Miniprotein binders against a7ua95r516to809. Designs and how they scored, part 91

Target 1, 294 residues: a7ua95r516to809
Amino acid sequence: ASLSLLSISDLVPDLQFIFFWMSNAIEILYFIQQKSPAYMQTIELMDDKAGSKESLLSATISANEEAMTILEEVIMYTFQQCVYYITKTLYVVLPGLLDCNPFGTEPSSEQCRRAAGVCVCAVCVMPEAVRRVVSVFQTTSDLLQQYQVHSEIQSQMFAYLFFFTNVSLFNQLIDKGPARGWFQRSRVLQIQASVKILLDWAKGAGHNHLAQKFFAKFCSTVTILASPPQQLSQMSWKALCAEHPSLKPVQLHRILTQYQLMAELGPLPIWQPSSEDEAYIYRTVDLLESFENH
Key: E = the ipSAE of ESMFold2; O = the ipSAE of OpenDDE; V2 = 0.75 times the mean of E and O plus 0.25 times the DockQ between their complexes.

## First folded at step 6 (miniprotein)

Design gg9
Fold by ESMFold2-Fast, scan of step 6:
Structure gg9 (fold): chain B 294 residues (1-294), chain A 81 residues (1-81)
Amino acid sequence: as target 1 above (294 residues)
Amino acid sequence: SKVRITIEVEGPPEVAEELAEWIRDYAEEAGAEEVEVRVEDGRVTITITGLSEEYAKELLELIKYLAEEYGVKVTYEIEEL
């Protein structure tokens, strides 16, 4: 009940107001950009024997540039406000995604299929914790569609939201994971399945490319942790770095160390960092990701 | 009520055996009375006895997920005890 007061639904009226102003500013900017050449052409065609045509042209260009700068500032401000309120809501709901068990719910038979007499069913029911996260993204998508915000700005907004989500989930897993038991194999599989539901939503919403790009670090982490010991132990440090370029040496080393402990692979190190990377594997300042865009 | 689950995993030996170990670990932690794993001509069979119906359903969800992710073929049979 207290958590419902912090839901995306409680922010919808305020978000509608901000999206309304953002949409209006975008439309005005678009109008100026599309119509300005026609007005400038009209000035160029004027019969001006007094030599004032160049002055009028210069004044019009200056006025248009000033107006466009102000509109761009309004768009940036309203965009930042939307992102602020949406990410504030995400901050509250994202930890639940790392703690939920999607396998505890019976899957719908509608999504079950048969292949050559073998019955294989996918996870199709969305857990409440995942639903809370998806609701934030869906509400954002609905508002962008309601106010007919241009697709490029929609893409920029989801790029930032996915970036924020990736950093938040990665930092929580790395920093709090050992104490929370999140590196246990069963818990990693639960996290992987929950994240897959979120990524499937993004694909359905037309944001698959953005999701693949901005979730790369967290997805690499979960992929490594969910790997079979036989498969992972056959890969060298350099091969793992090549396959997971989003991970810094200190991050990869931390992940592999936790994997080795949880998979009961013994005390002897299996993966040896290259001599070039050894200096960086103990730099704890580089372990967690910044919420500032690189 | 308690159930008996028989699971057959068909796929590359390394993958099938690893999935069988994950299934075994889960079943043991969930309180299974008996877990038996057999390897037969490229097929791994896991028999789990004594799981509650609730934990059995949770295990089947995990198995379905693993089968989809790792591209192995899984068949299962449930019998109430």
Scores: ipSAE 0.000, ipTM 0.423, lowest interface PAE 10.7, mean pLDDT 78

## First folded at step 7 (miniprotein)

Design ab0 (at its last look DockQ between E and O 0.92; V2 from the best seeds 0.00; counts 0 for: pae E 1.9 > 1.5, copied fold)
Fold by ESMFold2, look of step 7:
Structure ab0 (fold): chain B 294 residues (1-294), chain A 83 residues (1-83)
Amino acid sequence: as target 1 above (294 residues)
Amino acid sequence: DPKEEVEELLREAERLLEEARKALEEGDFERAISEASQAISEIARAMSKALKYGTDPEVWEKLLEILRKAAEILKRAEEELKK
């Protein structure tokens, strides 16, 4: 209940203010960068009556240099503030993805319940935990569009949000998964379905490339865990490393250990690390990902 | 006092904007460009301090007004010089 106070909708007024000024700062920076040479050339070509040419040029150069420096700082600061607020809401809602069951979703609106005899609308098929995460992404997208934030900045924003999501989900799965039962086969399939819904949103929103890049570690983890035992047992360690380059040896080792336990494939390790990787499969410092590494 | 500093920057930007507007009306388009550029620099400083330390809503409105007017002066001076 207390977590609902951190919803993205509660932060919209603050985000509107920040996006408005970030967009203005970007516009001015672009204006100076693209137009300043022409303006300075114009002053260079003026008649130098009363000796004003040198002072006008000097003042214009100084002003443009200072403005560009300051505007770059403003854009960075406002971007960081947006990320801070948005990731606070993501931090709260992301764990629910690991616990939800997308296959047994109840209709969430009265209209969808009344229409169940004919069809179920798209909003009723998304489990609430996934809907909460999608709501953060969709609200962010809507605000960026509303304030006409430059597309490059929009892409950088979603790159970071997907990075944050990947790190958060991966770390929780690895760290808390055994105690929470998240490595059980039925749960892994539920997680896979929930992640697919997020990836479908990202594709429809025009961010498929970013999602594929920044969700890679978590998606690789789920793909391995969801694989049929007869398929995965036939793959060598080397083949798995080649198929899943985003996973460090200690991470792959942990995932395969949990897989073998849940598939009841016996106590003898099936996957033998290469000689090169054996030194690294127990490096605890490399197990969890850092939120600082983007 | 950060609020006082923002207000000082705003006053300087207003002065520069008025000088730029007069230059534009007098046909001194090079001076209009220089003074509008300087106004934008002062507004950038004011925005940076206002975002970091806060200021009154009326100051934010004034920052936006000066910014838009300075950009208009630059555009109009450029158009006149290309004639």
Scores: ipSAE 0.458, ipTM 0.816, lowest interface PAE 1.9, mean pLDDT 83
Fold by OpenDDE base, look of step 7:
Structure ab0 (fold): chain B 294 residues (1-294), chain A 83 residues (1-83)
Amino acid sequence: as target 1 above (294 residues)
Amino acid sequence: DPKEEVEELLREAERLLEEARKALEEGDFERAISEASQAISEIARAMSKALKYGTDPEVWEKLLEILRKAAEILKRAEEELKK
């Protein structure tokens, strides 16, 4: 099946299985970690009849250590598998977010038409492209909650998914944006509105801090590009660096250069990089974000 | 064969579980804890293999059953030792 046809719904059965075992492994690990010290102490206080105590203690220690090690591996493995499947679905739907016009009367999804009731839920009023992205995150949230996965693991999962989403969107915008017209103010405003819907969802889902942190780079880029020329041309390089600390000098320089071209602005001395940053603006290797640095 | 290995681990876990149950019935709570802990270790190993190589749904249900029984033995043994 072409990757283009893969929906999160198609992966739910496999994900359910993985989440089930991840949750169970976490529960067992926690149980061992909490109870093991008490068990060891109890065995240590046992009367040493015929040298059985030392053997029993050793066997218990070894078993608990082995179990914890294996369970940690199971948790790590299942986590990675979840991330792998979920990010595949994100990879398919994320490009649609950049092309989405949230201000257009997109026809209500067929699913909302079949439900005889006007579902006025926030998801039903979303543009289709945004809804597809949100559906991946919502399905993930629902599965994590269904299987009562520990809150720390939930946070780590969303942190990674937001990281992945930010990297994907940022890289696409920087690399393809000029050619696709995504740097045009009207298109940028559409992107900004679409991302706001996603961020509002994340806030409603209790992940506001994570979303703000991990989307910072993409949001900064969109904010700069959405700025009117009259406003942005009054901001110095130093001011822009201070306002958008998530952007590397090379990234900010690229954004401003493309903005200048798009807005047909002449050279702006006020955007000249500082002497300290001048060497860094040419580090093209740092232009795109890496998926490996998580 | 990974399937055979999972089945072997499952059999060993069942053996250990039975020994833990006997120890609990005999009032040897320290032994019950040790044997039940070993059973859980074998289950963890079986789970790891089963996840990596796949297994039958029946094997998963059996793994969970043994795990639940082992946890129950541990809980009961702990409660008796706190007395």
Scores: ipSAE 0.349, ipTM 0.756, lowest interface PAE 1.2, mean pLDDT 88
ESMFold2 (binder alone), look of step 7: mean pLDDT 84; pTM 0.805

Design ab1 (at its last look DockQ between E and O 0.79; V2 from the best seeds 0.75)
Fold by OpenDDE base, look of step 7:
Structure ab1 (fold): chain B 294 residues (1-294), chain A 83 residues (1-83)
Amino acid sequence: as target 1 above (294 residues)
Amino acid sequence: DPKEEVEELLREAERLLEEARKALEEGDFMRAILEALQAIIEIARAMLKALKYGTDPEVWEKLLEILRKAAEILKRAEEELKK
């Protein structure tokens, strides 16, 4: 009940606070890292007054290392907190993406309706379910830019968020898809269109490579399911494995099995796993993706 | 109490900052750097505790102030060492 009310907008004040301190810690860490060699060199060039140089050098090295260590802890903690809050909001909105019909005339966002002008921005023309997901990512991007967070940290943040999104969507599709009719071609095409909107956003935001990398598994699944039976039935197991390397054999096998059932296809010998993969298709523990490997 | 610990760390950071300032004024730039780094350590520890357990808004402002002053000392000391 309470989770359904959590919006990214509600978390903005907390996120702003965390991003502020994260950015400050990163800035100071970077400054120390860049200047540390100069400090050591300066001490080395100083006149040795009765062993004071060695003690000063040792103390400065120690202080520098400790400062870097504790700042890294602050950065890590703040990063984790940001991810925690953002992923909670994603958890709430992501299921809506699978049920979304992007081809329907959904009314424009309430915010754009209040503006006297028809906002034709890419976000305003998005289906509501897609817009909610994009809003989480956009808010994250805006905050990262607002606080001038280092590009590497930004990339790591988006990498994780895309990873989380892919795992969540993939697992939901594999687990619940058959029961919810998401494997039906018409529904798959809706999902494919919705994901394309998200990927187009990611491309526009400068995260194209990350999005392609981390959504590969979900995209592969959707691509297979969106394929016409006449086309997919002509593809061998080996060809499908080669075209969709992000899918484990057990995952591909499950997808094809469910596709076969949905399309009322008889057994297709061409989809028979290779002798090498035959042992792996029964590893049900590898069917769903884990959140822990990141 | 985590709040008391944050305040203690803040006081120590302030002490170290003052020593860094004195060293800078005396032209002992390396000592100023060392003391400023030590101040940053204490501030960062305070920040981490405050982030985990919370603290008062006034304490956050003080942490930020000391952090900025410590960073300024580091920058100024470095600039003087390059001359």
Scores: ipSAE 0.719, ipTM 0.918, lowest interface PAE 0.6, mean pLDDT 91
Fold by ESMFold2, look of step 7:
Structure ab1 (fold): chain B 294 residues (1-294), chain A 83 residues (1-83)
Amino acid sequence: as target 1 above (294 residues)
Amino acid sequence: DPKEEVEELLREAERLLEEARKALEEGDFMRAILEALQAIIEIARAMLKALKYGTDPEVWEKLLEILRKAAEILKRAEEELKK
């Protein structure tokens, strides 16, 4: 049975409401911040500290600072609520990205197939699992633009969403990959193609730098696993670490172990960790990533 | 209880807004600025509680109305102080 638990479309009214109030708080905060230096300058030039005017000026400076503080709390809370709702939908749809086949025949609309020889919608051939993830990102982007949220806040939002996506995909692959058969060569190539579609969306949306930064661990993993045996077997441990700095020694070791099993390769001398890294390849507590960042 | 707290903050913000308006009309521009800022503080506190615990749509409309009016008084009073 088809059991749809959570869709980004179901959350749009709630997100619209939260973005509206976040944007209002941001606008008022920035207006008030313009005044803080002026009030500080006035108090520094003050020489009558006994009268009512000095009391009012001092109270005004304090009120200005308090207003900024509480508005910042509103912005942080609304930001966290947006992230909470959006990541709840991402958590539901992201595992499907690991199971889909972007090379196979997928359902497409009849107008996309039968239009005058040209597909009207450029993404109508996108696998449904990838489309669901893109839909979350695109809906978020549309809402941020609709409410004219400050560009710095937009960047912080997508930085977090990409971070969340990377951690979720990496942890699922490492943890469930053996049981799900995701390390098989044909599956890795399908995963790589699906992730490329997602990265292309991020580039087209103006978030290429953020995607490159925050998807690095998962992309490195898939790149290694997708490499031809002839090419990968020529790369030393040191070279792999240099090419993939986002991977911890325990993570790289686990990835290479799975690669050896898939390719039916025996131990390779050039994949032996450096003496410095040898102590770290058995630290299984470091294998999976945390959803926390500082 | 949280809903009543939002409405109490809203009532205080309305009082401060009226005091700010009177100060502006009387030419007491520093007091108008102070009281407009204090209204914004109360509204922002009410917004935070209303976001966390919920409130009626009519309360949300009043919050927006007071926020807009307090910001306008703040702007006008500061323009007058640029003598």
Scores: ipSAE 0.748, ipTM 0.943, lowest interface PAE 0.5, mean pLDDT 83
ESMFold2 (binder alone), look of step 7: mean pLDDT 83; pTM 0.794

Design ab2 (at its last look DockQ between E and O 0.93; V2 from the best seeds 0.77)
Fold by ESMFold2, look of step 7:
Structure ab2 (fold): chain B 294 residues (1-294), chain A 83 residues (1-83)
Amino acid sequence: as target 1 above (294 residues)
Amino acid sequence: DPKEEVEELLREAERLLEEARKALEEGDFERAILEALQAIIEIARAMLKALKYGTDPEVWEKLLEILRKAAEIFKRAEEELKK
C-alpha cells in the first residue's frame, strides 16, 4: 500500500507481513532466554571426550549471545517499521478530532438533517473523525492479536501510539488553537467528548493504564479549559499544578491565558505562579512537546 | 548485492541445519543445540537483510522453512538434554 494514501486498510498487508516475522523472532528469542541456563549447565557438566567440552561450551555461549542479539535487532527493526506506518496514518487523521462535533448533526448535512427531523432514539453514532482514529487503534490491536505478539510488545506499541497521539493533539491545540477557534467553550466541550470516546476505546481494549499515563497532558489541558469559571477562578496556581502534574509551568500559564481570553476574565491574583515557577512560565522552548521519547 | 548476501546466509543456514539434524539423530544433543543456534543466527541475519532490502517470495518461503526446522531441532535437543 502507498503511504501517500495513508489509510490503515491500505497498509494492512504490509503490517501483516511485518507482524508475522516479528512474532516468529519473539518466539525464538523467548525460548532461548528461558532455556539457556539449563542447557548451558548441562553442557558444562558433560563428559569431556577428547577435551571437546570446553570448546563446545565456549562456542555455545558465543552462539547464544549472538542469536539473542540478532533476534533482538529483527524485533526492534520490525517494531520501528510498524510504528512508522501506523503513526503516519495517525498523523493524517488526528487533526480532524479537534474539529469534529460528537454531539450533533451537521446542519448542512442532508443525511443528518433527515435523521434530526424525525424523533428517533438518541443513540449517537461515533463521529467520522473519531471513527478514523479508533479504526487505526483497533486495526493495530486486531493485528497484534492475530499474530499473537507477546503482551509486553503490544503494551510498548500502544504506549508509543498513545504518546504520539498526545503530542500531536497537544501541540496542535496549543499552536493552532487560537486561529482555529478551538479555545471557544463550545469547541472545548466537543473536544472533551471526542477524547472521552478514545479513552473509552482504550479502556475496553485493556489499555486503560497506558492511556491514562500517556494522554495525561492533553486531558489535563482540556479539563482545565472545560472547567466553569466559578470553579476554576477559585483554584490557586499551586492547586492547579498539584491537580495537573503533567503540565509544565509554561504550558499551564499558556492554557490559563487562553482561558482568560475566552471567558473574558482579567488577570487573577490567585493564578500568579509560585516564586519557584515564575522563572519557567516564559520558557517557550518547553511549550510544545517533542515526538522523541525521553 | 544484498539479495545475493541473503542467499549466501540462507545457504550457510541450510548447511548448519543439516549438521544439526545429523547431530540430533546421532544423539549428540549438545552439538545439535550449538548447530541449531548457529543456523538460527544465519537465518536471523538473512531475515534482517531481507526486511531491509527485499528479496523474492521463494527466498522468504525458504527462510521460513529453515527457521522452523532449526527451531524444531533446537527444541527437541533441549528436551532430550533434560532427560
Scores: ipSAE 0.786, ipTM 0.953, lowest interface PAE 0.5, mean pLDDT 85
Fold by OpenDDE base, look of step 7:
Structure ab2 (fold): chain B 294 residues (1-294), chain A 83 residues (1-83)
Amino acid sequence: as target 1 above (294 residues)
Amino acid sequence: DPKEEVEELLREAERLLEEARKALEEGDFERAILEALQAIIEIARAMLKALKYGTDPEVWEKLLEILRKAAEIFKRAEEELKK
């Protein structure tokens, strides 16, 4: 099947299976971890019947450690598989977010079209491209809740998915943005509105802190690009660095250079990098974000 | 064959589960915990292989069954040790 046809709904059966076993492994791991001190102490307090106590204790310690290790491997593997499948679906739908016009009269979701009334729920009023992205995250949330996955694992999952989304959107915007006209003010404002909808969803889902943290770079980029020329031209390089600490000097320089070209502002001395940053603005290897550093 | 390996691990887990059950019935709760842990190890190994390489639905059902039974034996044995 072409990657373009993969919806999150198509992967739900596979994801359910993986989440099921992940949840079981987590449950057993926590059970062992919680019970281990008590039963180890009990074995230690046993009467030494013919030297069997020490051997039993040693064997139990070894078995406990091995059980925890192998269960952790199951958890890690299942986690990675979930991330792999979910990120594949994100990869397909994320480009649509950059092309989305949230101010257009896009038809309501098909699910709400069947209801005789205009559903005014937050999901139904979302542009289709945004709804598709949100649907991936919502399905992930629903599955994590369905299988009662520990909150820490849930947080790690969303942290990675937000990280992946930020890297993907940022890299696409920086690399393809000029050619696709995404740096045009009108298009940037559309992107900004679409991202706001996504962030509002994340806030409603209880992931506000994670979303703010991991989307910082993309949000900073969009904020700069959305800024009026009159406002942005008054901001110094140092002020922009301080306001957008998530951006590397090379990234900020690229954004400002493309903004300058798009807005026909000519050279702005106030955006001149500091002597300290001047060496870094030419590090093109640091321009795009890596998926490997998570 | 990864499937054969999963089945071998399953058989070993079943054996260990039976030993855990016997130990529990005999009132040897410490041994029941040990044998239950050993069963869980073999099940987890089987699960990991099955997740990587696939297995038959019947094998997945057995893995789950043995896992639940091993956890139950462990819990019962632990509860008895607290008395």
Scores: ipSAE 0.656, ipTM 0.895, lowest interface PAE 0.7, mean pLDDT 90
ESMFold2 (binder alone), look of step 7: mean pLDDT 84; pTM 0.812

Design ab3 (at its last look DockQ between E and O 0.91; V2 from the best seeds 0.77)
Fold by ESMFold2, look of step 7:
Order: sequence, then structure tokens, then C-alpha cells
Structure ab3 (fold): chain B 294 residues (1-294), chain A 83 residues (1-83)
Amino acid sequence: as target 1 above (294 residues)
Amino acid sequence: DPKEEVEELLREAERLLEEARKALEEGDFERALLEALQAIIEIARAMLKALKYGTDPEVWEKLLEILRKAAEILKRAEEELKK
């Protein structure tokens, strides 16, 4: 049905509802986890009366375990629902990031830096396509903070959102890049600049470590594609694999093939896969990434 | 059906909450803690079903009321046990 209505602002009421209940479950679970050693010890040490101590202790052990289990199920389900709705909005807005021109759409960061005397990247250099993606991340962050969701759960949420973003951008680039002209050097430099804006947002939001971890495949791809031809042509296949461990052989081979074509470096392959990797460079089943996190 | 199951779980949670409240008033803090945990189990089960299958807004409001009261009794019983 209707993907055209999946803006993050349209989902805020549903997300508020889900975050509200998730946060309540987390608060109670955390209380039980933190307090149960002490209150269980207290019950164990109390005076026995007509079988009450053993029955009460056994029932309390069982209730404690059951409460934590069902609260964890509530948290898991609400987390899954949040991720589902948020990633549906990301799915709609992420492709525009590959088509936008951060150098020509908004006032340049150089012009804003000179006028203001400081860098105001969120205002001066953010094209509309990047703003839409950042808006999803920022709205999510604001809601998590509004409902005081535990910091560990907030980190897990952004870990998955960054993972989803990386997979979506990488798959779009690999799959549609030749037809869309995204492998041309000028286009790659624009894409690299747009991704830097996202990385800067993540750093400012306190999620730099997650962004570094989960954007690695896409960042490696654009780093290779943005490299000057004389520098890249002097690197061996083995060196490229070592510098970009996030890329599978078939992925690296595809990226280098497109690079060689766009840089007009001739028809003879420059990068010779290792003997070990030669069997894998044509495994098309491994080319695109899965959105599954297990 | 799922809505009837949510309402049954809610009624059981209400019963357990009232028992927990009485135990707290009587100074039986160990039983108040147990019964508050049991109420939380029932209300969390109701919440999970309500999240999966939906329910009426008035049932959601009652779920919240019971959850808050059960959590309050749990916290008060735990604090009293420390004394």
C-alpha cells in the first residue's frame, strides 16, 4: 500500500505511544534487576512461619523470573516495532542522498563559515535530501530522550538504524549506480560529502563509535571510488583488501571494475585478485547485503 | 478473542494489586512485594497482547493505572524491606 505517506512526522504519534510503553517496561525491568539480589536475600533470612517462608521465597523467585521475562518480551516487541516504522521512513528518504549535490543546493560551508566566523554545518551545507535523513535520526533521538529510554537501548536502536542505512546505501549504489551515473568521480565526491554530513551528525549526537562501526562498508566503497587514479592504481588487490576488510571479494571487484571504467584506465584489469579470492569475485549472491542482523 | 484475553489479564492484575495494597498496609512487605510482582506479570502480559492485537483506549488507560500502582507498591515494599 502507501509508502508515499511515510514521513517521520506522520509516525510520531505511533512512535510516542510505543516509546512510552517501552520506557515503562524498561524502568520496571531495571528496578527488578538492580534490587532483586537484596530483597531476595532479605526474604531468605526472615523468620519462618507455618510454611510461609519457603512458599513465599519459592513464589518470589518464580515471580521475579517471570516478571523479567515478560518485561523483556515487551521491550523486544516494542523495539522491533519502532525499528520497523523508522526504517520504513528511512527506506523512502535514503535514495535521495545518492542523487543530491551538497556543493550546489545549499549555501556552501565556506560561505557560511566566512559570514559567521564559525562552521555551522547543519544549517549551511545540508541539502534537502540529507536533511530528510538527518530529520529521521534527530526525531528518533529526540523521542528516545523525551521518554527517557535507557541509554543502552538508545545505542542499540541507533546501531540498527546505522546498519540499515549502510546496507540500503551500499545496495542502492552497487545495484543502481551504473545506470544512475553514481560511479562518476564528480558524483562520488558529492556522495562522500553527503555521507560526511551524516557522520558529523552521528558524532555530535554521541554515536560516533556506532557510526564508525556500522557505516564501514559504504564508507570504504566511497573512499575507494573517490581515490585519485594514480594512487589507487599503485595499490595491490591484497593492500586494498587489508585497508577495506568490510568489503567482500565480489564487492571489491565490482567497485574496482566500475572505477577502472569511469577513470578510463583501459580494458586490461589493473587489480589482480589473490588466488584465494579468485573463486569468489563472481559470486553474485554475495554482492548485495542482507538487512538481517543475525 | 485477544481483547477478552487482555481484559481477563487486566482483571487478574487488579485483583493482585488490591491484595498487594492490603499487604502493604498490614506491614507484610514480603507478600506485598510478591503480589506486586505478580500484578506486574499479568499487566505486562496484557500489554504485550494489547500491543500485538490492539485494544480500546479505555483499556490502555486502565493498563497504565494498574501498572503505575503496581510499580509504586513494588518500590515501597522494597524500600520497607531495607529498613
Scores: ipSAE 0.797, ipTM 0.960, lowest interface PAE 0.5, mean pLDDT 86
Fold by OpenDDE base, look of step 7:
Structure ab3 (fold): chain B 294 residues (1-294), chain A 83 residues (1-83)
Amino acid sequence: as target 1 above (294 residues)
Amino acid sequence: DPKEEVEELLREAERLLEEARKALEEGDFERALLEALQAIIEIARAMLKALKYGTDPEVWEKLLEILRKAAEILKRAEEELKK
């Protein structure tokens, strides 16, 4: 009940607070890392009493290392907290993406309706379910930029969020897809269109490479399922493995098996796993993706 | 109490900041640098505890103030040591 009410907007104050302290810690850490070699050399060159100099240098080295260590701890903690809050919001909105019909005339966002002009911004033309997901990512991007968070940390944040999104969507599609009719071609095409909107947003936001990398598994699954039976039935197991290297043999086998059932196709010898893969297609523990391996 | 620990760390950071300021005023840039780093350590420890367990808004403001001042001293000391 309470999770369904959680919006990214409700978390903005908390996220702002965390990002503020993360940014401050990163700035100081970066300064220390860059300046440390220079001031240590300077201390070494200063004509102080040999004994006092050595002790001061040693103390400075020790303090520098300790400062870096504790600042890294602050950065790591704040990063984890941001991820925690953002992923909670994603968890709520992501299921809507699979049920979304992007080809329907969904009314423009209420905010854009109040603006006297037809807002033709990419977000305004998005289906509501897609817009909710994009809003989480956009808010994250805006906060990272607002607090001038280092580009590497931004990349790591988006990498994780895309990873989380891919795992969540993939697992839901594999686990619940058959029962919910998401494997039906018409539904798959809707999902494909929705994901394309998200990927286009990521491209526009400068995260194209990360999005392509981390959504590969979900995109591969959707691509296979969107393929016409006449086309897919001509592709061998080996060809499908080569075209979709992000899928484990057990995952590909599951997708093809469910596709066969949905399309009322008899067993296709061409989709028979190789002798090498035959042992792996029964590893059901590898069927769903884990959130822990990131 | 985590709040008391944050306040203790804050007090120590304030002490170190004052020593760093004195050293900077005296032209002892090496000492100013060291004391500023030590102040930052204590502030960062306080921040980490405060982030985990919470603290009062006034304490956060003080943490920020000391952090900024310590960073300024650190920067100034580094700049003077390069001359």
Scores: ipSAE 0.642, ipTM 0.897, lowest interface PAE 0.7, mean pLDDT 89
ESMFold2 (binder alone), look of step 7: mean pLDDT 84; pTM 0.813

